VH-VL binders against Mitochondrial intermembrane space cysteine motif-containing protein MIX23 (MIX23). Designs and how they scored, part 31

Target 1, 196 residues: Mitochondrial intermembrane space cysteine motif-containing protein MIX23 (MIX23), of Saccharomyces cerevisiae (p38162)
Amino acid sequence: MVDNRRTFTAPQSLLETNLTFPNDEPSLTTITVTRERCVDPSLIDSFLRFLRHGSDDIIRQKLNNYRKGSINGKNKCKEFLKQELYPNWQIRNNIISFCEKEAAEMKNETDQQCGNNKKTTAEPLIDARIDPYAARERAEKQEAQYKDWTKVTEWVANNRKIEQILTSTTEGILRQNCEQNNDYLKEFTQFCKDNS
Short names: E, the ipSAE of ESMFold2; O, the ipSAE of OpenDDE; V2, 0.75 times the mean of E and O plus 0.25 times the DockQ between their complexes.

## First folded at step 14 (VH-VL; framework fv_oberotatug)

Design v8 (from t5 with heavy chain S35H, light chain S53N; at its last look DockQ between E and O 0.80; V2 from the best seeds 0.00; counts 0 for: pae E 8.6 > 2)
Fold by OpenDDE, look of step 14:
Structure v8 (fold): chain C 196 residues (1-196), chain A 121 residues (1-121), chain B 107 residues (1-107)
Amino acid sequence: as target 1 above (196 residues)
Amino acid sequence: EVQLVESGGGLVKPGGSLRLSCAASGFTFSDAWMHWVRQAPGKGLEWVGRIYSSTDGGTTAYAAPVQGRFTISRDDSKNTLYLQMNSLKTEDTAVYYCTTARWSGFYFDYWGQGTLVTVSS
Amino acid sequence: DVQMTQSPSSLSASVGDRVTITCRASQGISRYLSWYQQRPGKAPNLLIYYASNLQSGVPSRFSGSGSGTDFTLTISTLQPEDFATYYCQQYNKYPWTFGQGTKVEIK
């Protein structure tokens, strides 16, 4: 099995903020994501919560601090987007995408295992009559795999929804505090392309 | 099969030091968060401390009662977890368990058999 | 620290009985709760994680439920090997803390 793993590190700008996260371990600034950690997303959830640090209020506060300096305010806004916000969004999206990919692979593996039971030739179909326990164990394993796949799929869907809400809300804040007519989501998409 | 085997427990006087070891097998040790949990005789379970996986930075954290006295370390080349205990107190008397948190890092999916540490004058 | 309180501290039951153990957290811990079984003279074993997920290899007669502050471990049909002490553990807020334990004894 190709040991598919990816390491993610929080942007340094997040570490410099005096934000206290009462429920999160402050030392969790880097994580390696694997299939197993997608199945049990507790650690990933913790890391995502950390990355999702900013209540809309915190973002507003940061942007307001830039607005008070009229001449350089636009430039500071651009820097904030490129150096902090977009990288943060990208990391979160990449983590979710990793688990999404794993879910797809899990499905393929499960489907292949179910399909191969129909092909007569290679592995002696343990006649369920000869070893009823083996058949049961296989069925249980398949069920467990399906359950895991479902969990990961649901987790991905939920987190995609969360990200959509967060980015949409933040875009509204950006339009109010930076450039009113800017398409920040489009800009983010371009950012991801440029930094892929 | 996942196996954790603790060693190094014994009798020690107050103020003394002891080093516990945990030999791990049956899984990729370097990817697992490891913890120590202790249990005083006839009492409940108490978290002692943890060390992150090497891939996640290998940082440590400790419970308040052992902070500054205990040190957790790991040798991935030997698949071994360590607990250095200094300035031992009578209240440190317990069975010490090596535990894995392979995926979540937060709950303990496998436990060793434990090793008894007795601190007595 | 988050305080975990189990109820009852001990109970007597017979083989075949339904057994329910509760765990209450002093503050909201979402679903970040695990359950362990410890047989006499043995190390603990993980039963449930994330409040309701059954650990691999654990019999289906064990189940967990709850979220927030109130959690329940249920053994649908008590077996002879189930006489043990059970512990809940929260992992929502550092440091991780355990309940005081519930001893299930033979009636």
Scores: ipSAE 0.501, ipTM 0.813, lowest interface PAE 1.4, mean pLDDT 90
Fold by ESMFold2, look of step 14:
Structure v8 (fold): chain C 196 residues (1-196), chain A 121 residues (1-121), chain B 107 residues (1-107)
Amino acid sequence: as target 1 above (196 residues)
Amino acid sequence: EVQLVESGGGLVKPGGSLRLSCAASGFTFSDAWMHWVRQAPGKGLEWVGRIYSSTDGGTTAYAAPVQGRFTISRDDSKNTLYLQMNSLKTEDTAVYYCTTARWSGFYFDYWGQGTLVTVSS
Amino acid sequence: DVQMTQSPSSLSASVGDRVTITCRASQGISRYLSWYQQRPGKAPNLLIYYASNLQSGVPSRFSGSGSGTDFTLTISTLQPEDFATYYCQQYNKYPWTFGQGTKVEIK
């Protein structure tokens, strides 16, 4: 098993806000994401909600504040995107991608265990079949791993859809308030390459 | 095997103080979110407070009835969770459970056996 | 605070019966609902998290369902060790709150 974990910290601009957040829990500023937290996503979901609420959910207010005091507010859009929005999107994307990677590793590990144990096609003259407890334990472990893999895969698919909806909505708002003909999602992709 | 063992319960007069301990084993304590939950005799369960793992910020939160009177702390080097209870009231009489929220942080996957705190004149 | 109301408060049942316990939240809590079993004189044990997911080691006769405000715990074929008090708990909104409990007794 590969023992991976990653720590994510909310963007500094979000840590300095006095915004009221939806769940009334004092917001986590930092989380460590592990495979187990992908399987049981309550903590990750709370952190993603915090990030989304402090960015996409209040995008119009953020854009208005960035245009204030500037005759050419379109230049301030570029600063907002690079300083606040794209870093927030990147953190959310990286969290989801971490769990996606863990789901792939879960599948690989389960497949290896099945293949490794399936190599016993040549049974010894002594009836190894008499040890049903080892076979039962292995089957129960594989069933549990499959359930966990399914949970993480479903969570990843759902959150990819949520991000698509949010970023598509935000792109529309950016076109209305910043540059209409800009490809913000392509620009975000380039931002991630530049800041990976 | 995960094990949580509370200690330090007993009889105390109103206005008094008491410190509970919870010794943990069988898991990486420093990664775990820890909670206290209490149960008054013959009553249901009530969340008391929690402390995050050190890697998740190490902060505490409390239920309103105990805010300002109870303090949760942890010593990761000793795998021990503490509950300092000050200004105790008769309403604080309960079995106090140490519990973990190892995976989600928000629901309680392992529980200790509990320790009884009686606040009586 | 989110109030959690369980129904019934108690019930009597025989070994082999199907038992259903309902938990209602005073506001939407998505699927952030857990169920606990407490045998007399013992600490609670986690049965179900995320409304329907069985905790490791919990028998398959236990199942959970629901989303939003209405949730159920079902024991498909009651066993002697299942006579206990059952609690729901929400973890969508701080502070975390429990239902008042449902006592399942031998008929």
Scores: ipSAE 0.013, ipTM 0.587, lowest interface PAE 8.6, mean pLDDT 82
ESMFold2 (binder alone), look of step 14: mean pLDDT 91; pTM 0.927

## First folded at step 15 (VH-VL; framework fv_oberotatug)

Design w1 (from v2 with heavy chain G57S G58Y; at its last look DockQ between E and O 0.02; V2 from the best seeds 0.00; counts 0 for: pae E 8.1 > 2, placed apart)
Fold by OpenDDE, look of step 15:
Structure w1 (fold): chain C 196 residues (1-196), chain A 121 residues (1-121), chain B 107 residues (1-107)
Amino acid sequence: as target 1 above (196 residues)
Amino acid sequence: EVQLVESGGGLVKPGGSLRLSCAASGFTFSDAWMSWVRQAPGKGLEWVGRIYSSTDSYTTAYAAPVQGRFTISRDDSKNTLYLQMNSLKTEDTAVYYCTTARWSGFYFDYWGQGTLVTVSS
Amino acid sequence: DVQMTQSPSSLSASVGDRVTITCRASQGISRYLSWYQQRPGKAPNLLIYYASDLQSGVPSRFSGSGSGTDFTLTISTLQPEDFATYYCQQYDKYPWTFGQGTKVEIK
């Protein structure tokens, strides 16, 4: 198993907010994401919820704050986007992408164990006729691996959907409060490229 | 577009044999878990079995009613799924659906149109 | 085997109604549950997987909830095309099993 891990830190702007969190959830400012944490995404979910605290009202408030005292509100919007919003989006996207990659690797590893002499060393196939108990155990193990893969895959899909909804909603707010004709998603894509 | 097309259904006597085929297209067949699900006339859905690997027998699972009588196999070179049905019983009468899942092998996001198998004297 | 029991077996509703279908598992199945819609003479279509995740292309009026043993499929605003039979399916344990189905008929 490849020991893949990546550490993410919440943007400083979120740490300075007076956001209240449920007492049963840790206030994580930093998280190290691993395959295991993708399979059991409880910690990641807490971190993502923290990052997603940018409710529509909060975003609107922040945008208003940026516009106040500025001669050129458009310029302030750009600062908000580049310094706070897009970095936050990028972190969430990177976390989800990490788990997505792990899911792909999990499947590949399991597939290699199940059949044909693929490139990696897999455990020898157990002939059920020779040792039916060992064969059953292997089958159960493989099933468990595929189940874990499925969990991660479904988690990824669900979170991609959530992100789509959130970004779409936020884009609407941005169009109302900043540049109406701007393609913020495209701009975000460019932002990610520039900061990769 | 994902397509699954079943064939081979028909009338057969009790104790007889029949082989169903499912032609798959529009996705990487060799990577997909494939399943058969059947539905007796006017009844609900019943899982028949599933297959993942074409070469490993332990990657096949069956429902108890068909265990030992039905065999699921696949030819990845032909993008085809098979269901060999032996010792057929009247209770096996059903529309048989070929199914797959893009994201997992455990639920079924794509279905064929089904093929009718009638077991009758 | 895990038995899946749907309630009700059938219901009558009108366009615009909120419809709720329940599925109970005989033992805990976590969130390994899917929902299907089958129109007359057609193959089933996947609506929900992993208890609450909406399949791509499925209208947002469909939603799923639950974990463990009790699950719910909800149609917020019934449409003409929603008159069909609905099935739940567990894939936590072998053999994979379906509920008996719930037929949603026009009132």
Scores: ipSAE 0.500, ipTM 0.807, lowest interface PAE 1.3, mean pLDDT 89
Fold by ESMFold2, look of step 15:
Structure w1 (fold): chain C 196 residues (1-196), chain A 121 residues (1-121), chain B 107 residues (1-107)
Amino acid sequence: as target 1 above (196 residues)
Amino acid sequence: EVQLVESGGGLVKPGGSLRLSCAASGFTFSDAWMSWVRQAPGKGLEWVGRIYSSTDSYTTAYAAPVQGRFTISRDDSKNTLYLQMNSLKTEDTAVYYCTTARWSGFYFDYWGQGTLVTVSS
Amino acid sequence: DVQMTQSPSSLSASVGDRVTITCRASQGISRYLSWYQQRPGKAPNLLIYYASDLQSGVPSRFSGSGSGTDFTLTISTLQPEDFATYYCQQYDKYPWTFGQGTKVEIK
């Protein structure tokens, strides 16, 4: 019995926001991601939209609010990044990576079944004694697994593209409103290593 | 074999209350998301509300026409889903179906036979 | 709310006919669409989820397609047990909404 699930909770700062939510599920603060939820990702997509709306989609409003709360003006961008933005990015990245890992495991499981079921050079009489109902059942299972693997792989690719667009756009806004010469994406990578 | 059996329907006057029950068997009820869907006589289907499993803290959501009047609850030790309906209106007259959804989606895998609620003065 | 409009609302067909039912969403719902069959006097049952994925035990004569706003349910060779009302349902945006139904009657 392998534990193929992981629970994610929205950051506290997002839960305290007074912003209008998108037309999504109204009370989604925590999600448990499983292989089945990767195969039909409607709940995961709803949660990702919630996270994106409360961060990248409203980044300019978030930066403005942070500036109003600063006494000295120093560290306002740094605090926002480490307290709000990077944790949000990390949760989204970890959700997508969980499904990516599940897709890889689905492929490995299917490949092992195919490798073990490879027809060897054997007498036709031995092959003819194979249970035809078991053979049909095995073929149906294999087809279903590749279909599911394909769906999850496509979902992962699409969401990686969405995240790339969002984080690239946000990085541009950060360069305009915070430190212009900072490599925010490299800094995020280091944040994830420090906070894994 | 998955089975969902609704009970508690009947005739009630406007402004009254009624509690529906749904007995579940043939699957792990405590892992399932549960919903109520209704169908007015001769009409189509309308989602009423849902309740998540304990994994999502039994969080509920409701369609606008029933918000504040209907309450969904569940008892995982009894494999039972409930719908408490208060302040009933004639527009609430329908067959009420107990449904389950797979953990990964908001569509309805299995349906009960339905129980009729008639709200009439 | 996302409004789901089915076409046609009713049709008459013979056993062996190809039947096509369409469902249009008032806004994009990606592939988060399911189809249900309701036989007279019975509860609905799930046919298709994720626009094109058949529920376990559903005959291969049923197929679904579409993405975004326009979706299609096809019955390639109508059987006697397929005379029923069919509903689409979106599950992309709260609240989850159904089409008004398409009744398939025998000729």
Scores: ipSAE 0.031, ipTM 0.637, lowest interface PAE 8.1, mean pLDDT 83
ESMFold2 (binder alone), look of step 15: mean pLDDT 92; pTM 0.936

Design w2 (from v2 with heavy chain A61Y; at its last fold request DockQ between E and O 0.41; V2 from the best seeds 0.00; counts 0 for: pae E 9.4 > 2)
Fold by OpenDDE, look of step 15:
Structure w2 (fold): chain C 196 residues (1-196), chain A 121 residues (1-121), chain B 107 residues (1-107)
Amino acid sequence: as target 1 above (196 residues)
Amino acid sequence: EVQLVESGGGLVKPGGSLRLSCAASGFTFSDAWMSWVRQAPGKGLEWVGRIYSSTDGGTTYYAAPVQGRFTISRDDSKNTLYLQMNSLKTEDTAVYYCTTARWSGFYFDYWGQGTLVTVSS
Amino acid sequence: DVQMTQSPSSLSASVGDRVTITCRASQGISRYLSWYQQRPGKAPNLLIYYASDLQSGVPSRFSGSGSGTDFTLTISTLQPEDFATYYCQQYDKYPWTFGQGTKVEIK
């Protein structure tokens, strides 16, 4: 099994804010994501919650803070987007994408194990009649793998939905407080391409 | 096989200090979050504190009763977890367990056998 | 702090019995709950994590359910080795807290 892992660090701008973070994990600023942590997403969820700490009100407040004291409020909005918001979104998306990729790999592994049962050269089909215990153990292992894959897949789907909602809501806030006619989603997509 | 072996427990007077060690083997220690959990004689389990993996920042957090008195640290080169206990109180008397959370960091998938700390005058 | 209350504190059962232990959180903790078994004179062992996920190597007669504030550990068919004390633990909020324990004794 390829030990695939990736480390993610929260943007520094999040740490510099005088905002009260949830008391559940204020010190969690960096995590290493692995397949196992996708299967049990408790740690990732905590980190994502930290990154998502910006309620609509918090985002509005941050935008206002950026605009305060600036002669050119539009330029300050751009700075906020590029230095804080888009990097934050990108990190969250990258984490979800990592687990999505792992889910795909898990599926492939499971399919291969099931398919190899059809190929004559693979491990002798444990005839349940000959060794019922071995057969049961194999079945249980396969079931566990399938369960894990399903969990990760569902987790990814749910978090994609959450991200869609958050992005849409934030876009509305940006249109109200920054440039009304700007396509922020397109801008974010371009941002991701430029920083990939 | 995952193994955690605590050492350093013993009898100490109130106000005294003690350092516990936990030797870890059978897994990548540097990737694991580590915690101490204690159990007073005939009582339930109490979380003492945790330390992140080095890859996750290595930050510590403590339960209120031990905050300011206990310090958790780790030496990844030695696969060892430490608990420095200062200003010990009689209520600190317990079996202290070293625990690991290899993945989630939040629940304890492996435990040591524990080491007894007795604080008595 | 999140208080975890287990019920009952103790119970007597026979081999082959179905045993149910409950854990109630003082506030919503989603599914961030684990169950441990501690045999006399031994360290605890993890049974269940994320409310319902069975730890590797744990017999299938153990199961966990629940979300939010109410959780249940079930032993479908009690075995001799299952006489022990069981603890729930929440890890949704700091500090992490345990239930007071449930002792399963032989009838």
Scores: ipSAE 0.717, ipTM 0.873, lowest interface PAE 1.1, mean pLDDT 90
Fold by ESMFold2, look of step 15:
Structure w2 (fold): chain C 196 residues (1-196), chain A 121 residues (1-121), chain B 107 residues (1-107)
Amino acid sequence: as target 1 above (196 residues)
Amino acid sequence: EVQLVESGGGLVKPGGSLRLSCAASGFTFSDAWMSWVRQAPGKGLEWVGRIYSSTDGGTTYYAAPVQGRFTISRDDSKNTLYLQMNSLKTEDTAVYYCTTARWSGFYFDYWGQGTLVTVSS
Amino acid sequence: DVQMTQSPSSLSASVGDRVTITCRASQGISRYLSWYQQRPGKAPNLLIYYASDLQSGVPSRFSGSGSGTDFTLTISTLQPEDFATYYCQQYDKYPWTFGQGTKVEIK
């Protein structure tokens, strides 16, 4: 999708919780993500921290709260997953994917400016002879765009790693406290397909 | 071009109240995060509080020294930021700057000229 | 709170000198650091954001570097109009905090 901005809202269950923040920092409960916010991701990082704290970081506390009056408590896990955990994971994944798409678009735009051959970025000789100041300005603009592309791709890679660590750790906790033989990550993948 | 103009500063006695205004132009105000930053005479910069853009939920957060005494609000239809200051103390004496983070960061890319608030008997 | 410590607190330099101002955070702030210039009697203005990105209209003699806890602002060839106080500010963790300032005096 080619969209300059997209708005995300934290799940309602998280908005009504009184959970303690790990840094005592307030979190943005609704965020509009733009290319500029991918390039300087301070706002997005604050929102992701809020989402992660309200789910994976406190997963054991969340699971205990779902055991009200249940003898087994296992059927409460499925409710928690569908209503709280998987929507939270999905929002985080979609935010990271938005910035990944913006990075790809930045690179495509810069490649189109240089030329239509992805093997080389040829200097336009005729432009330099006619207007050397315009040629220098264009080269500087391209360089700045690749800098932004690099920043966003590094941020995406780092956050993909964070998500993998968090969701893997949470899956282990789910296996210990819910169904041991369930493939929670595969189930989440299907959840995303069903709720895209 | 971007313009921020503060008004409403003046002399007030301890315990008093004052309301500052900041008229904004040259950008889409409803998309902007807005902050107040103050500077006591001869001192450095101190962040007072911020309000999110309306598109990001419009909520506020305050520095500890002003929590419960100051209220930040915005009127997007008038492109105006407000700071309501109650229970003023002599330590609140400062130049108050209206600032914006119009883009994606928590840094302050444009500043007003400031308005002086003096709290003394 | 993240404490921001600038060094030096003041300095005196000649036109043409290379000036370096440092800013140290009490804990890691990634690259979420900005630099401001405040000339006497004027409002501050943004020089650098995201540790090293120049704000529009800022002369190329200004540059920033660093990550984590240690950051620098460099003025490659000091000019008379660079007489000012310089502030760093972190924007990783609330509350957003400023350094105490570095006053640059021009001979």
Scores: ipSAE 0.143, ipTM 0.682, lowest interface PAE 5.5, mean pLDDT 83
ESMFold2 (binder alone), look of step 15: mean pLDDT 91; pTM 0.931
ESMFold2, fold request of step 18: ipSAE 0.006, 0.007, 0.000; ipTM 0.613, 0.627, 0.425
ESMFold2 (binder alone), fold request of step 18: mean pLDDT 91, 91, 91; pTM 0.929, 0.930, 0.928
OpenDDE, fold request of step 18: ipSAE 0.698, 0.638, 0.689; ipTM 0.860, 0.851, 0.859

Design w3 (from v2 with heavy chain S54E; at its last look DockQ between E and O 0.48; V2 from the best seeds 0.00; counts 0 for: pae E 6.3 > 2)
Fold by ESMFold2, look of step 15:
Structure w3 (fold): chain C 196 residues (1-196), chain A 121 residues (1-121), chain B 107 residues (1-107)
Amino acid sequence: as target 1 above (196 residues)
Amino acid sequence: EVQLVESGGGLVKPGGSLRLSCAASGFTFSDAWMSWVRQAPGKGLEWVGRIYSETDGGTTAYAAPVQGRFTISRDDSKNTLYLQMNSLKTEDTAVYYCTTARWSGFYFDYWGQGTLVTVSS
Amino acid sequence: DVQMTQSPSSLSASVGDRVTITCRASQGISRYLSWYQQRPGKAPNLLIYYASDLQSGVPSRFSGSGSGTDFTLTISTLQPEDFATYYCQQYDKYPWTFGQGTKVEIK
């Protein structure tokens, strides 16, 4: 399909701070994610690392700065969440979801070509008898597609786990520094609905 | 058929300047990440710098030894990558390779033949 | 910077031998490692990316393995055209860095 790509830009708050982080690409503020880049995710991992380092990894510093600079201390956390944290979480989740969707499409495309529900070997044999080089080339392509699907699926699973760990840690810090009984994940879900 | 052809190498004195060019064909140059990699005579490979495609921001980055002295640019209308080298030092003597990552990533899937730059008094 | 150390720096082998080259990163780089072959007087060619994936047109006698800090390039049955210098390169962390090279010579 023609339009399987999406461009992501770091949240405005990170762009305005111009922070430099160790071992991260200093000019990696935007990426275009494609299926090919999901298969070899080095660019995506660099961008996710930048986003994580500029938010969850320094969240205590961020919260302290908001506290010091606020006369209206009761709602300073909501400003930080809406302006900095939730946009950052949203971009990271959207990147992971893009590759997850691409993995599903890769599997669907390959399953249609292989006829997994059909389980008939006659089609490959007939193709090889008509054009043995074309049949071999087709089989090699299908094998490569399943390898790519596996790579992307594993990357998605790993990054979902990383995000879960980061979200759990950040939620604990928010409960200590903001509202203890607030459901931050539910609030983030609503933020995503409001800010597609 | 991917082709990368470097030109502009030669002899130059320390403190001088030189501009290298890399003519590209056989792929969509405007979508490609481009890099320069160098190899001193009898030595290994050293990354010099890279420029992203315009779709990925078009930004540059450089290895520390050349930062502030070398500038990478590209002209997508001419399918050409450039390396402007200023304030050249004898340790810049090397074969300079033009490289690309046609599909994705930070590795180098195609290389030109290289052009020799010699910096000598 | 991530330092890449190859071992051995050179080796002698005969056609038909199994050859193993290692590459060690000073920090974890996941699977973001590539291998290049450079024949004498020629430009390098990509062999392997993502630690183990063969570039198009590369013979199946080449294989790569490893993750984290320790990586291996294997040539299962050395051919005359395989006498060359081999480089690893990490692409996980800026700046991208190469190993010092491993020269494979005719015994």
Scores: ipSAE 0.060, ipTM 0.664, lowest interface PAE 6.3, mean pLDDT 83
Fold by OpenDDE, look of step 15:
Order: structure tokens, then C-alpha cells, then sequence
Structure w3 (fold): chain C 196 residues (1-196), chain A 121 residues (1-121), chain B 107 residues (1-107)
């Protein structure tokens, strides 16, 4: 099994903010994501919650802070987007994408174990009539793998939905407080391309 | 097989110091968050503190009763977790368990056998 | 701090019985709850994590349910080896806290 892992670091701007973060959450600045952590997403969820610190009010407050003391408020909005918001969104998306990729690999592995009567290296089909215990063990293993795959898939779907809601809401806030005619989602997409 | 073996427990006077060790094997220690949980005689379980993996920043957190007195550290080269206990109090008397959370870091999937610390005059 | 209250503190049951233990959090903790079993003179063992996920190697007669503030551990058919003390633990907020425990005794 390819030991796939990726390390993510929170944007420095989040750490330098004068905003008070909940003290009851772990201050994770860096997280290494693995398949196992996608299957049990407790740690990733904690990190995402930290990154998602941004009720609409918090985002508004941050924008106001950037605008304060600036002769050109538009330029400050751009700085906020490029230095804090877009990097934050990108990190969250990348984490979710990592688990999505792992889910796909898990599916492939499961399918290969169930379907490949054709591969010469496949474990011999255990005839349940000959060894019912071995057959049961295999079935249980496959079921466990399927369950894990389903969990990760559902987690990815849910978090994609959450991200869609958050980015949509934030875009509305940006239009109200920054440039009204800017396509921030398009800009974010371009940002991701430029920083991939 | 995952194994955690605590050592270093014993009798100590109030105000004294003690260092506990936990030898880990059977898993990638460097990737795991580690915690200490204690249990006073005839009482329930109490979280003492945790330490992140180095890859996740290696930061520590402590329960309020031990904050400022206890220090958790780790030596990944030796697969060993430590609990330095200073300014010990009678209420610190407990079996101390070394625990690991291999993936989540938040719940304890494996426990050592525990080591008894008795603080008494 | 999040207070975890288990109910009951102790219960008597017979082999074959259905046993239910509850854990209530003083505030919402989502699904960030685990259950442990501790046999006399032994270290605790993890049974359930994320409120309802069964730890590998744990018998299927154990199950967990709940979210938010109310959680339940169920043993569908009590076995002789299940006489022990059970603890819930929340890990949603620091400090992590345990319930006071539920002792399951032989009737």
C-alpha cells in the first residue's frame, strides 16, 4: 500500500490575527493527513473547524480591520483575499481532495479484491463449503473495507457541501464590503491554479 | 501487537518530583498522539494531558489540576513518552496510564498496564 | 468544562440481559464521544469511538448511539466477561473529560 500522506499548514495570517479563537479547541497549525485519518476524520474535522473560524461576523470584522487605516480600501480587500481568505479556502479544499482521492483508491482496492477472479496473484477463492470460517473472515474484511470507503465518501460529500455554503456566503459578504462586480469564485479558481 | 509499558511509579513525599516513562512498540510511535490518563484508587478516569506528534507540531495540553506542575515530552528515537511530575500533591496519587491515539489523537485506542504513583507524607 | 454524567452509577444484571448505559454531556459535543470498558484490576479498553463506531476486535453485541448531548452504550446480550466498569469520554472540548463510570455487576 502506497503510504500516501500530505502535510498542511494553516496560513500565518490566521495565527497573527487579533481575533480570539476558541480556547477549547486544539491549536493545530500543522496536520499530516493520511488515509487512516480520512477514515477517522476527527482530527481533520478539528483542523477544518479551526480553519473555518469565520462566522460571517468574523469575516466582516477581519475585512473591517483590513480597511481601517487604509487610504485605498480596495487594495486592502485584495490583500485580505490573497493573503488570508484564498489560502485558507485552498487548504481546506486540498484536504478534502486528499480524502476524496483516498476514497477512490479504496474503492479500486475493494473492487479488485471482489472482482479479479482473473488476476493470477489473487488469493484463491475460498470455497465456503470447504472452509466456512475463512470465507466468513474474508467477507468480514471486505465488509469492513466497504464500510470505510462509504464513510470517507460520505465525509467528502458532506464537507464539499459545507465548503460550497461557506464560500457562497463569504462571496456575498465580499460583494457587500469590497468590489460588487468582482467574481470572487473565479478569482479563487485562478488563485488555486497559480498556487498549485 | 501494540504495547505500552509504563515505568517510574513509586512512593514520593508531597512536594517531591517523579518522572514516568512509557515504552511504546508495535506501531509507528512518531505518528501517534500520546496521552496520560490517571485513576485514583477506587475512582474514575481523569485525563492528565496529551502531546501531538512531531509532524503535527508536538504541542502539549494539560488538565487544570496538573497545569504548571506536570510536563509531557517524547523521544521518538526511543519510542518513549515521558511525564515529569513536579510539586506532587496527595491528590496526585493514582495509577497513571500511558495511552495512544494512533490516528485521531482524541480517544485512546490502546492503554498500558499503568504505574502506581503514591504521594504520601 | 464539559461535564459528563453517566446513568446509572451501577446496575445489576444477568448473563443474557440487555444492558443500556447513558451518558449526558453538559453541552453539545457533536459525536465526539468514546466508550471504554475496564475490568477489575485491568486497564481500560476502547469499545466505541465517534459515538457509534465499533473499535476493531470489539464484539458486535456492543453498540453506541447518540449525538449532541445524549449518548447510549448498549450491550445486546450480556456475557460473563462484560461485568466491568464502563466510562464515556468526550473529546470535543478541552479539557477532555470522562463520565464517573457505570459498574455492571452480577445479579
Amino acid sequence: as target 1 above (196 residues)
Amino acid sequence: EVQLVESGGGLVKPGGSLRLSCAASGFTFSDAWMSWVRQAPGKGLEWVGRIYSETDGGTTAYAAPVQGRFTISRDDSKNTLYLQMNSLKTEDTAVYYCTTARWSGFYFDYWGQGTLVTVSS
Amino acid sequence: DVQMTQSPSSLSASVGDRVTITCRASQGISRYLSWYQQRPGKAPNLLIYYASDLQSGVPSRFSGSGSGTDFTLTISTLQPEDFATYYCQQYDKYPWTFGQGTKVEIK
Scores: ipSAE 0.642, ipTM 0.852, lowest interface PAE 1.2, mean pLDDT 90
ESMFold2 (binder alone), look of step 15: mean pLDDT 91; pTM 0.932

